# Ledger of designs, part 17: VH-VL binders against Putative bifunctional riboflavin kinase/FMN adenylyltransferase (ribF)

Target 1, 179 residues: Putative bifunctional riboflavin kinase/FMN adenylyltransferase (ribF), of Geobacillus thermodenitrificans (a4it50)
Amino acid sequence: MKVHEANQGLTLPGSVVAIGAFDGVHQGHQAVLRQAVERSRQLGVESVAYTIDPPPRCRFQGSRMLTTLQEKLDRFAVLGLNHAVVAHFDERYAARRVDAFIRELTALNPREVIVGQDFRFGRNREGDVALLRRHFPVRIVQTVCCADGQRISSTRIRELIERGEWEQSTVLLGWPLSS
Key: E = the ipSAE of ESMFold2; O = the ipSAE of ESMFold2 at other seeds; V2 = 0.75 times the mean of E and O plus 0.25 times the DockQ between their complexes.

## First folded at step 9 (VH-VL; framework fv_axatilimab)

Design k4 (from f4 with light chain G28D S53N S56T; at its last look DockQ between E and O 0.77; V2 from the best seeds 0.00; counts 0 for: pae O 3.3 > 2)
Fold by ESMFold2 at other seeds, look of step 9:
Structure k4 (fold): chain C 179 residues (1-179), chain A 123 residues (1-123), chain B 107 residues (1-107)
Amino acid sequence: as target 1 above (179 residues)
Amino acid sequence: EVTLKESGPALVKPTQTLTLTCTFSGFSLSTSGVGVGWIRQPPGKALEWLANIYWDNDRYYNPSLKNRLTISKDTSKNQVVLTMTNMDPVDTATYYCAHRPYDFFSGYPFDYWGQGTMVTVSS
Amino acid sequence: DIQMTQSPSSLSASVGDRVTITCLASQDISDYLAWYQQKPGKAPKLLIYDASNLETGVPSRFSGSGSGTDYTLTISSLQPEDFATYYCQQYYSYPLTFGGGTKVEIK
């Protein structure tokens, strides 16, 4: 797998791009990433994981990252992604970040953009991806829930770790705990 | 149309616990990317952020007050509740709740505010 | 914590004047800055987000500029309804912090 900085301008003739913070690369994230790998093989193009560092919640004081960036990238490689594109929050001015994101994705020439059901883009309060769809074909992967009906999320996993529920957190994460 | 309205007691005695409720309409806290925050303003003074809660139950507190604050939500009632313990006369302020959108990149500023509720701590 | 310092704390101006208000952040906040207007007895109203983007429905006489640590709100031609207190706020990181406010009064 090749790793790129978003601001260095990776260009591809075609791709399937999975987008997310992917903190922990938990089983819900894996559904999105595996779909991208599968679709890229079906379409004869390369798969890309577009991610941010640090994840939005972890950038804010008080949030704990589930993985380091390198651990996240290693997990992408295990899942079979051809490329990872990493956007760094601190190098983006607020007003320009949406346009930069669109430019970076456009250069990847995506045949499909794949996001989880809870992905948000812009200030859209409706929870849809309509603005992203103005630019690209977008496929949405359904939210993954565990047996108790709770969705699998980085926030839930972090709460389980804070309460010392190690076995349950490992099941939801789908990887050994990193710390 | 997005609206928020704060409710709670106008008068609280020192050491008591304040409970404030924000009731809102025009959005849901079950919707991805939605957050609600609390901000206060002592009379004649600047605004001070207190706490935020988001659709996925992620919560953030002003660290200068964090041991005194609890924020929770009831999505079915379109309500957010702030509890603040050990009230002191310095906590006399107008308390606002406000909507804060959040996306893949970051949070945004507070774009819709309630009208505020004045809480006086005396005696 | 990121401290936001507004200047001036108050000013007097006449209708038609150009008014500028400065907000200094204690560190680079990468344009994650909002400006609010607050009239007595009312909640703050968002004017500018992301340092320079005008919120929908806000008159074009309001503009935001600056970058890094130094930000400015400008009212190009002050109107009677603009007499209010103005606050900047950073949302680069928690805790979210506001400036001390700038009261714009009639002369």
Scores: ipSAE 0.390, ipTM 0.782, lowest interface PAE 3.3, mean pLDDT 86
Fold by ESMFold2, look of step 9:
Structure k4 (fold): chain C 179 residues (1-179), chain A 123 residues (1-123), chain B 107 residues (1-107)
Amino acid sequence: as target 1 above (179 residues)
Amino acid sequence: EVTLKESGPALVKPTQTLTLTCTFSGFSLSTSGVGVGWIRQPPGKALEWLANIYWDNDRYYNPSLKNRLTISKDTSKNQVVLTMTNMDPVDTATYYCAHRPYDFFSGYPFDYWGQGTMVTVSS
Amino acid sequence: DIQMTQSPSSLSASVGDRVTITCLASQDISDYLAWYQQKPGKAPKLLIYDASNLETGVPSRFSGSGSGTDYTLTISSLQPEDFATYYCQQYYSYPLTFGGGTKVEIK
């Protein structure tokens, strides 16, 4: 798998791009990433994971991330992604982040952009899938839930780890806790 | 139309626990990317952030008050609750709740505020 | 914690004046800065987000500028309704912090 910085202009002749923070690459993230790999094979193009490091709510709180960046990238490679594109928040001034994001995606020539149901971009109340759909074909992957109907999330997994609920956290994560 | 309204006691005795409820409409805490925060303002003084809670139950507290604060939500009632223990006269302030959206890249500032509720701490 | 130092703490101005308010962050906050207006007895109102973007319904006489650690709110031609207290706030990282405020008064 090839790893790229978002600001360095990767260009592809075609792609399927999965977008997410993917902290921990838990089973909900894996649903999105596996869809990107499968669709890329069906369309004869390369698969790309577009991610951000660190996630905005975790800024300067390394202990709150489930993985290091390298651990996250290793998990992408295990899932069969051809490329990872990493955006760093300190390289993206607030006023220009929308244009930069669209430019970076456009260079990948996505045949399909895949996001989870909870994806948000911008401040509008409808979410920003409509904005993405103005530029690219977008597929939404439905939220993956536990048997009790609760969604799988990095926040939930961190809470389980903090409480010492190792077995439950490992089940939701889908990877060993020590990586 | 987005609205938020704070409710709770106007007067609290020193050492008591303050409980404030934020009741809102026009948005839901079941919607991804949605958060509610609490901010206070002593009379004639600057704003001070207290705590945030998000749709996925992630919580953040002002570390200077962390020992004293608890934030929770009830999404079915469109409510967020803040408790603050061991109240002192210096905690006399107007308390606001406010909406805070975020997206894939960033949190945003507080774009909708409640009217505020004045809480006086005295004997 | 990121400290936000706002200056001046107060100023007096006349209708039509150009007013500038400065906000200094203790570290680079990459334009994750908001400006709020607060009138007596009212809640703060968001004016500017992301350092330079006007919130919907905010008059164009308000503008935000700056980068890194130094940020400025400018009112190009002060109107009677602009006499208020103004606060900056960073949302780059937790804890979220506000400036001390700038009271703009009628001269």
Scores: ipSAE 0.427, ipTM 0.788, lowest interface PAE 2.9, mean pLDDT 86
ESMFold2 (binder alone), look of step 9: mean pLDDT 92; pTM 0.947

Design k5 (from f4 with light chain S53Y; at its last look DockQ between E and O 0.68; V2 from the best seeds 0.00; counts 0 for: pae O 4.3 > 2)
Fold by ESMFold2, look of step 9:
Structure k5 (fold): chain C 179 residues (1-179), chain A 123 residues (1-123), chain B 107 residues (1-107)
Amino acid sequence: as target 1 above (179 residues)
Amino acid sequence: EVTLKESGPALVKPTQTLTLTCTFSGFSLSTSGVGVGWIRQPPGKALEWLANIYWDNDRYYNPSLKNRLTISKDTSKNQVVLTMTNMDPVDTATYYCAHRPYDFFSGYPFDYWGQGTMVTVSS
Amino acid sequence: DIQMTQSPSSLSASVGDRVTITCLASQGISDYLAWYQQKPGKAPKLLIYDASYLESGVPSRFSGSGSGTDYTLTISSLQPEDFATYYCQQYYSYPLTFGGGTKVEIK
């Protein structure tokens, strides 16, 4: 898997792009990423995981990342992604994120963009997916729930870890717990 | 269209627990990227952030007050509740709730505020 | 904790004056900075987000600038309705913190 920095000027003749923070690459994230790999093979193009490091909320003192960036990238590779594009927050991203994001995605020539139903992009009053759909073909992957009917999320996994519920947290995560 | 309104007691006694409710409309805490926070302002003083809660139940507390604060939500009622224990006269302030969105790249500031509710701590 | 040092704490100005308020963060905050206006007895109102972007409906006489640790709110031509206290706030990291405020009084 090739790893690229956002704004590096990567251009592809075609792609399927999965977008998400993917903290922990839990079972819900894996649904999005596996669909990107599957669709890219069906369409004869390369798969791209577009992610951000760290997720905006994880840069805050009260929130802990489930993975390091390298652990996240390793998990993308296990899932079979061809490329990872990593956006790093800085003053450039804070100032230009919508315009730069659309331009960067356009250079990847996506045949499909795949996001989870919770994805938000840009500060608008409707879902961020609607704006993205104006520029690209977008597929939404439904939220994955466990047998209890509760959705799988990084927040829930973090709460389980804090309570010492190691077995349940590992089940929802789908990977061994590590630093 | 977006509105928030704080409710709760105007007067509490020292050591009592304060419970404040934020009732809102024009958005839902079931919507991805949506959060609500609490901020207070003692009379004539600066604003102080207290706590945030988000659609995915992620919660953040001001560490100077974290042992006293609990934030929770009832998505079906469009409500967020803040509980603050062991009230002291220094906690006398106007308490605001406010909307705070996130997107994939960034968090945003508090863009819609309630009118605030004055809470006086005295006996 | 990121401390936000706001200056001046108060100022007096005439209608039409250019007013500049500064906000200094104790460490870099990558433009995750907001400016709020608060009138007596009212809730704060968001003016500027991401250091330099105007909130919808905010007059163009307000502008934000700066980067890193140093940020500025400018009112290019002060109007009577601009009498208020102004606060900066960082949202780079928790705890979210506000500046001490700048009270703008019209002479």
Scores: ipSAE 0.258, ipTM 0.738, lowest interface PAE 3.9, mean pLDDT 85
Fold by ESMFold2 at other seeds, look of step 9:
Structure k5 (fold): chain C 179 residues (1-179), chain A 123 residues (1-123), chain B 107 residues (1-107)
Amino acid sequence: as target 1 above (179 residues)
Amino acid sequence: EVTLKESGPALVKPTQTLTLTCTFSGFSLSTSGVGVGWIRQPPGKALEWLANIYWDNDRYYNPSLKNRLTISKDTSKNQVVLTMTNMDPVDTATYYCAHRPYDFFSGYPFDYWGQGTMVTVSS
Amino acid sequence: DIQMTQSPSSLSASVGDRVTITCLASQGISDYLAWYQQKPGKAPKLLIYDASYLESGVPSRFSGSGSGTDYTLTISSLQPEDFATYYCQQYYSYPLTFGGGTKVEIK
């Protein structure tokens, strides 16, 4: 798998791009990422995971990361992704984040952009996927739930870890717990 | 149109538990990236952040008020509830709820505020 | 915790004056800084986010500047409706913290 910085100008002749913070690469994230790998194979193009480091929760919301960046990238590689593009916050992107984001995605020539049901960007929550759809074909992957019907999420996994519920947290995560 | 409105008692006695409800419209806590926070302001003093809750039930509390605060939500009713135990006259303040979103890139400040509700703690 | 120190705590000014208010963070906050305006008996109103970007509908006489730990709110030509208390707030990390406020009064 090749790893790129968002600002390095990667250009591809075609791609399927999965977008998300993917903290922990839990089973819900894996549904999105596996779809990207499968769709890229069907379309004869390369798969890309577009992610951000650190996830906003870890800097602006106070949450601890489930994985380091390297651990996250290693998990992308195990899932079979061809590329990872890592966005980092910096002042060049602050005021024009939406435009820069669309420009970077355009360079990847996406045949499809794949996001989870909970994906949001921009302040207009009603139009987040609609904004992407103005530029790209967008596929939404359904929320993955555990056996009790609750959503698999990084927040729930962190709560289980804090309570010492190691076995259940490992089941939801789908990977060994990191340090 | 985003609106928030605080409700609860105007007067509580010392040691009692305060329960405040934020009822909002124009957004949903079922929407990814949506959060609501509580902020208070004693008369003539600065603003103090109390707690936030997000759509995925992630919660954050001001550590200076540890163990006194509980925040919860009822997404179907468009409500967020703050409970604060062991009230003291120093807790007399106007209490606000406010909308705070984040997205894939970053967090945002409190962009929509309720009108506030004055709570007096007195014997 | 990141402490936010505003200065001055109050100032008197006339309509048409240029007003500057400063906010000092106890550590770098990477421009995750908001300015709010609050009039007596009213909720705070967001003016500026990310240190320098005007919230929609805010008059262009308001501007924000600064970086790192030092941030400034400027009102280029004070209007009668601008007499209020102004607060800065960092949203770089929890706990979220506000400055002590700056009351802008008429002379």
Scores: ipSAE 0.148, ipTM 0.693, lowest interface PAE 4.3, mean pLDDT 85
ESMFold2 (binder alone), look of step 9: mean pLDDT 92; pTM 0.947

Design k6 (from f4 with heavy chain R100Y; at its last look DockQ between E and O 0.80; V2 from the best seeds 0.00; counts 0 for: pae E 3.6 > 2)
Fold by ESMFold2, look of step 9:
Structure k6 (fold): chain C 179 residues (1-179), chain A 123 residues (1-123), chain B 107 residues (1-107)
Amino acid sequence: as target 1 above (179 residues)
Amino acid sequence: EVTLKESGPALVKPTQTLTLTCTFSGFSLSTSGVGVGWIRQPPGKALEWLANIYWDNDRYYNPSLKNRLTISKDTSKNQVVLTMTNMDPVDTATYYCAHYPYDFFSGYPFDYWGQGTMVTVSS
Amino acid sequence: DIQMTQSPSSLSASVGDRVTITCLASQGISDYLAWYQQKPGKAPKLLIYDASSLESGVPSRFSGSGSGTDYTLTISSLQPEDFATYYCQQYYSYPLTFGGGTKVEIK
């Protein structure tokens, strides 16, 4: 798997791009990433995971990241992604974040962009899925729920870890991926 | 139209627990990227951030007050509740709730505020 | 914690004056900075976000500038309705922190 900075201008002749923070690469994230790998193989193009480091809510007192950046990238590689593109939280995007993001994606020539149900970009509704669909074909992956109907999310997993419910947190994470 | 309104007791005795409710409309805490925060301002003094809660129930607290604060939400009622224990006269302030959005890259500042509720702590 | 130092703490100016208010962060905050206006008895109102982006409906006489640790709010031609206290706030990392405020008095 090749790893790139978001602003370095990676250009591909075609791709399938999965976008997300992917903290922990839990089973819900894996649904998005596996669809990108599968669709890329069906379309004869390369798969790309577009991610951010650190996730935007991770700066409070105490660390909340489920994985380091390197652990996240290693998991992308295990899932079979061809490329990872990493945007950094402290990059200066000023008022043109939406335009910069669209330009970065356009250079990848995506045949499909795959996002989770909860994806947001831009303040308020600016840069949401509708904006992406004006530029790219977009597939939305529905929220993955565990057997009791509750959402699998990084926030839920952090809550379980804080309560000491490590068995349940590991189930939602799907660690290890080959079990 | 986004609106927020704070409610709770105007007077609290020292050592009691303060419970404040933020009732809002024009947005939902089931919407991804949406958060609500609490900020206070003692009379004639600067603003102090207290806590945030997000649509996915993630929570952040001012570490100087962490052991005294609890924030929770009821999405079906469009409410966020702040609880602050062991109140002291120094906690006398106007308490605001405010909308706090974020996206894939970053958070944004508090763009819509309630009008605030004054809480006085005295015997 | 990122400390936000605002100066001056107060100032007096005439209608039409150019007013500048500074905000110094204790570490770089990558332009994740907001400016708020607060009139007596009212909630704060967002003026500027991302250091230099003007909030919708805010008059163009307000502008933000700076980078790194040093940020400035400028009112190019002070008007009577600009009598207020101004606060900066960083949202680079938790805990979210505000400056001490700058009270602008119009004579």
Scores: ipSAE 0.271, ipTM 0.737, lowest interface PAE 3.6, mean pLDDT 84
Fold by ESMFold2 at other seeds, look of step 9:
Structure k6 (fold): chain C 179 residues (1-179), chain A 123 residues (1-123), chain B 107 residues (1-107)
Amino acid sequence: as target 1 above (179 residues)
Amino acid sequence: EVTLKESGPALVKPTQTLTLTCTFSGFSLSTSGVGVGWIRQPPGKALEWLANIYWDNDRYYNPSLKNRLTISKDTSKNQVVLTMTNMDPVDTATYYCAHYPYDFFSGYPFDYWGQGTMVTVSS
Amino acid sequence: DIQMTQSPSSLSASVGDRVTITCLASQGISDYLAWYQQKPGKAPKLLIYDASSLESGVPSRFSGSGSGTDYTLTISSLQPEDFATYYCQQYYSYPLTFGGGTKVEIK
């Protein structure tokens, strides 16, 4: 897998791009990423995971990351992604966040963009799925739930870890817990 | 149209627990990327952030207030509740709730504010 | 914690004057900076977000500039309704922090 910084201007002749923070690469994230790998193979293009480091909420007080960046990238590689594009939190998007993001994606020439059901970008929905669909074909991956019917999330996994619920957190995560 | 309104007691005694409710409309905390925060302002003083809660129940607290704060939500009622324990006269302030959106990259500033509720802590 | 220092703490100016308020962050905040206006007895109102973007409905006489640690709010031609206290606020990291405020008084 090749790793790129978002601001380095990676250009591809075609791609399938999965977008997400992917903290922990839990089973819900894996559903998105696996679909990107499978669709890229079907379309004869390369797969890309577009991610951010650190996830915005995780760089705040408490340092709540489930994985380091390298651990996240290693998990992408295990899942079969061809590329990872890493955006860093302190990049300048202040004046036109949506437009900068669309330009970066356009350079990847996506045949499809794949996001989870809860994907958000922008303040007043200006960067939501409808905007992406004007530029790219977008597929939405359905929410993955655990056995009790709740959605799998990095927040819930962190809470389980904080309580010492290792077996449950490992089930939701789908990987061994970090040392 | 987004609106928020704070409710709670105007007067509490020292050591009591303050409970404030933010009731809002025009958005839902079931919507991804949506958050509500609490900010206070002592009379004649600057604004101080207290706590945020998001649609996925993630919560952030001002560490200077230690474990005095609890924030919770009731999505079905469009409400966010703040409790603050062990009130002291120094906690006399106007308390605001405000909408705080969040996305894949970062948070945004507080774009919609309630009118505020004045809480006086006195014997 | 990121401390926000506003200058001046107060100022007096005449209608039509250009007013400049500064906000210094204790570390770089990558333009994640808002400006609020607060009139007496009222809630704060968002004026500027992301350091330089005008909030919808805010008059064009307000502008924001700066980068890194140094940020500025400018009122190009002060109006009587601009008597208020102005606050900066960073949303780069938690805890969210506000500047101490700048009270603008009309002469």
Scores: ipSAE 0.344, ipTM 0.761, lowest interface PAE 3.5, mean pLDDT 85
ESMFold2 (binder alone), look of step 9: mean pLDDT 92; pTM 0.944

## First folded at step 10 (VH-VL; framework fv_axatilimab)

Design m1 (from e1 with heavy chain N52D; at its last look DockQ between E and O 0.81; V2 from the best seeds 0.00; counts 0 for: pae E 2.4 > 2)
Fold by ESMFold2 at other seeds, look of step 12:
Structure m1 (fold): chain C 179 residues (1-179), chain A 123 residues (1-123), chain B 107 residues (1-107)
Amino acid sequence: as target 1 above (179 residues)
Amino acid sequence: EVTLKESGPALVKPTQTLTLTCTFSGFSLSTSGVGVGWIRQPPGKALEWLADIYWDDDKYYNPSLKNRLTISKDTSKNQVVLTMTNMDPVDTATYYCAHRPYDFFSGYPFDYWGQGTMVTVSS
Amino acid sequence: DIQMTQSPSSLSASVGDRVTITCLASQGISDYLAWYQQKPGKAPKLLIYDASSLESGVPSRFSGSGSGTDYTLTISSLQPEDFATYYCQQYYSYPLTFGGGTKVEIK
């Protein structure tokens, strides 16, 4: 898998791009990423994971990240992604971040952009992907839930880790915990 | 139309615990990309941020007050609750709750505010 | 913590004047800055977000500028209803912090 900085302007003749913070690359994230790999093979193009470092809310509490950047990238590679594009928060000015994001995605020539059900882009009150859809074809992957009906999320996994519930956190995460 | 309203006691004695409720309409905390924060303003003074809670139950506290604050939500009732322990006369202020959007990259500022509730802490 | 220093703390100006309020952050905040207007007895009202983006319904006489650590709110032609206290606020990093305020008095 090749790793790129978002500001380098990677250009592809076609792609399927999965977008997310992907902190931990938990089972819910894997659903998004696996669909990107599958769709890229069906369409004969390369798969890309577009991610941000640090994840937006984890930058305030670094110890709350489920993975380092390198651990996250290693997990993308195990899942079979061809490329990872990393956007760094410290390189994004507030008003410019939307336009920079659109330009970076446009250069990848996405046949399909894949996001999870909770993805938000821009400052829309409706809280949907409508702005992103004005630029690209977007597929939404449904939320992955536990048997108890609650969604698998980085927040829930962090809570389990904080309580010392290592076995349950590993099940939801789908990877060994880091030391 | 988005509205928020703070409720709670107007007068609290030193050392008591303050509980404030923010009741809102026009949005839901079951919707991703939504957060509610608490901000206070002592009479004639500047604004001070206290705590945020987001749709996914992620929480942030002002570290100068962290051991005294608890924020929680009840999405079915459209409510956010702030609890502040060990009240002191310096905590006398108007307390506001406010809405802020959040997207994949970052948060936005507080775009809708409640009217505020004045809390006086005295013997 | 990112300290936000506003200047001046107060000013008096005539209707029609151009008014400039500055806000200095103790470190770079990458344009994650808002300006609020607060009238006596009322909650703050968002005017500007992302340093220079005008909130919907805010008159075009208000504008924001600056970058890095130095930010400015400008009122191009002061109106009587602009009597208020103005606050800047950074939302780059927690804790979220506000400036000390600038009270604008007409006449």
Scores: ipSAE 0.592, ipTM 0.844, lowest interface PAE 2.0, mean pLDDT 88
Fold by ESMFold2, look of step 12:
Structure m1 (fold): chain C 179 residues (1-179), chain A 123 residues (1-123), chain B 107 residues (1-107)
Amino acid sequence: as target 1 above (179 residues)
Amino acid sequence: EVTLKESGPALVKPTQTLTLTCTFSGFSLSTSGVGVGWIRQPPGKALEWLADIYWDDDKYYNPSLKNRLTISKDTSKNQVVLTMTNMDPVDTATYYCAHRPYDFFSGYPFDYWGQGTMVTVSS
Amino acid sequence: DIQMTQSPSSLSASVGDRVTITCLASQGISDYLAWYQQKPGKAPKLLIYDASSLESGVPSRFSGSGSGTDYTLTISSLQPEDFATYYCQQYYSYPLTFGGGTKVEIK
């Protein structure tokens, strides 16, 4: 797998791009990433994971990453992705983040962009997918829930770890816990 | 169409616990990208942020008040609840709840506010 | 904690005047800055987000500028309905912090 910085650009003749923060690469994230790998094979193009570092709220006190950037990238590689494109928060100013994001994605020439059901970009819920669909074909992967009907999320996994519920946290994560 | 309304006691005694409820409509905390925060303003003074809660139950507190604050939500009732322990006359203020959007990169400022509720702390 | 220093604390101006309010952050905040208007007895109202983006329904006489640590709210031609207190707020990092406010009085 090849790793790229978003601001230096990667140009491809075609791609399938999965977008997410992917903190922990938990089973919900894996559903998005696996679909990108599968669709890229079907379309004869390369798969790309577009991610940010650090994940949005991990740069604040009171939140922590489930994985380092390198651990996240290693997990992408295990899942079979061809490329990872990393956007760094400290290199992006508030007013220009939409334009930079669209420019970076456009260079990848995506045949499909794949996001989770909870993906948000911009202030308006309707604008998240509609903005992307103005520029790219977008596929939405449905929310992955555990057996009790609760959604799998990085916040939920962090809470389980804090409570010492190791077996449940490992099940939701789908990887061994980092030490 | 987005509205928020604060409710709770207008008067509390020193050392008591204040419980405030924010009831809202026009959005849901079961939907990704939504947060509700609490902000207070003493009479004639500046605004002070207290706490945020998000759709995924992530929570943030003003560290100067951290041990006194608890925020929670009841998504089925469209409510957010703030409790503040050990009230003191300096905590006399108008208390607001407010909505903020959040996306893949970052949060946005508070775009919809409740009308506020005045809480006086005295004997 | 990012401290927001707002100046002036108050000002008096005539209808039609250009008004400028300054907000200084104690560190760079990458344009994650909002401006609010608050009239007596009412909740704050969002005017500007992301330092320079105008909230929908806000008159075009309001504008925001600046970068890094230095930010400015400008009212190009003051109107009688602009009597209010104005606050800046950073949302770059927690804790979220507000400026001390600027009270604008119209003669």
Scores: ipSAE 0.521, ipTM 0.824, lowest interface PAE 2.4, mean pLDDT 87
ESMFold2, look of step 10: ipSAE 0.507; ipTM 0.819
ESMFold2 (binder alone), look of step 10: mean pLDDT 92; pTM 0.943
ESMFold2 at other seeds, look of step 10: ipSAE 0.373; ipTM 0.778
ESMFold2, look of step 11: ipSAE 0.453; ipTM 0.799
ESMFold2 (binder alone), look of step 11: mean pLDDT 92; pTM 0.948
ESMFold2 at other seeds, look of step 11: ipSAE 0.300; ipTM 0.738
ESMFold2 (binder alone), look of step 12: mean pLDDT 92; pTM 0.947

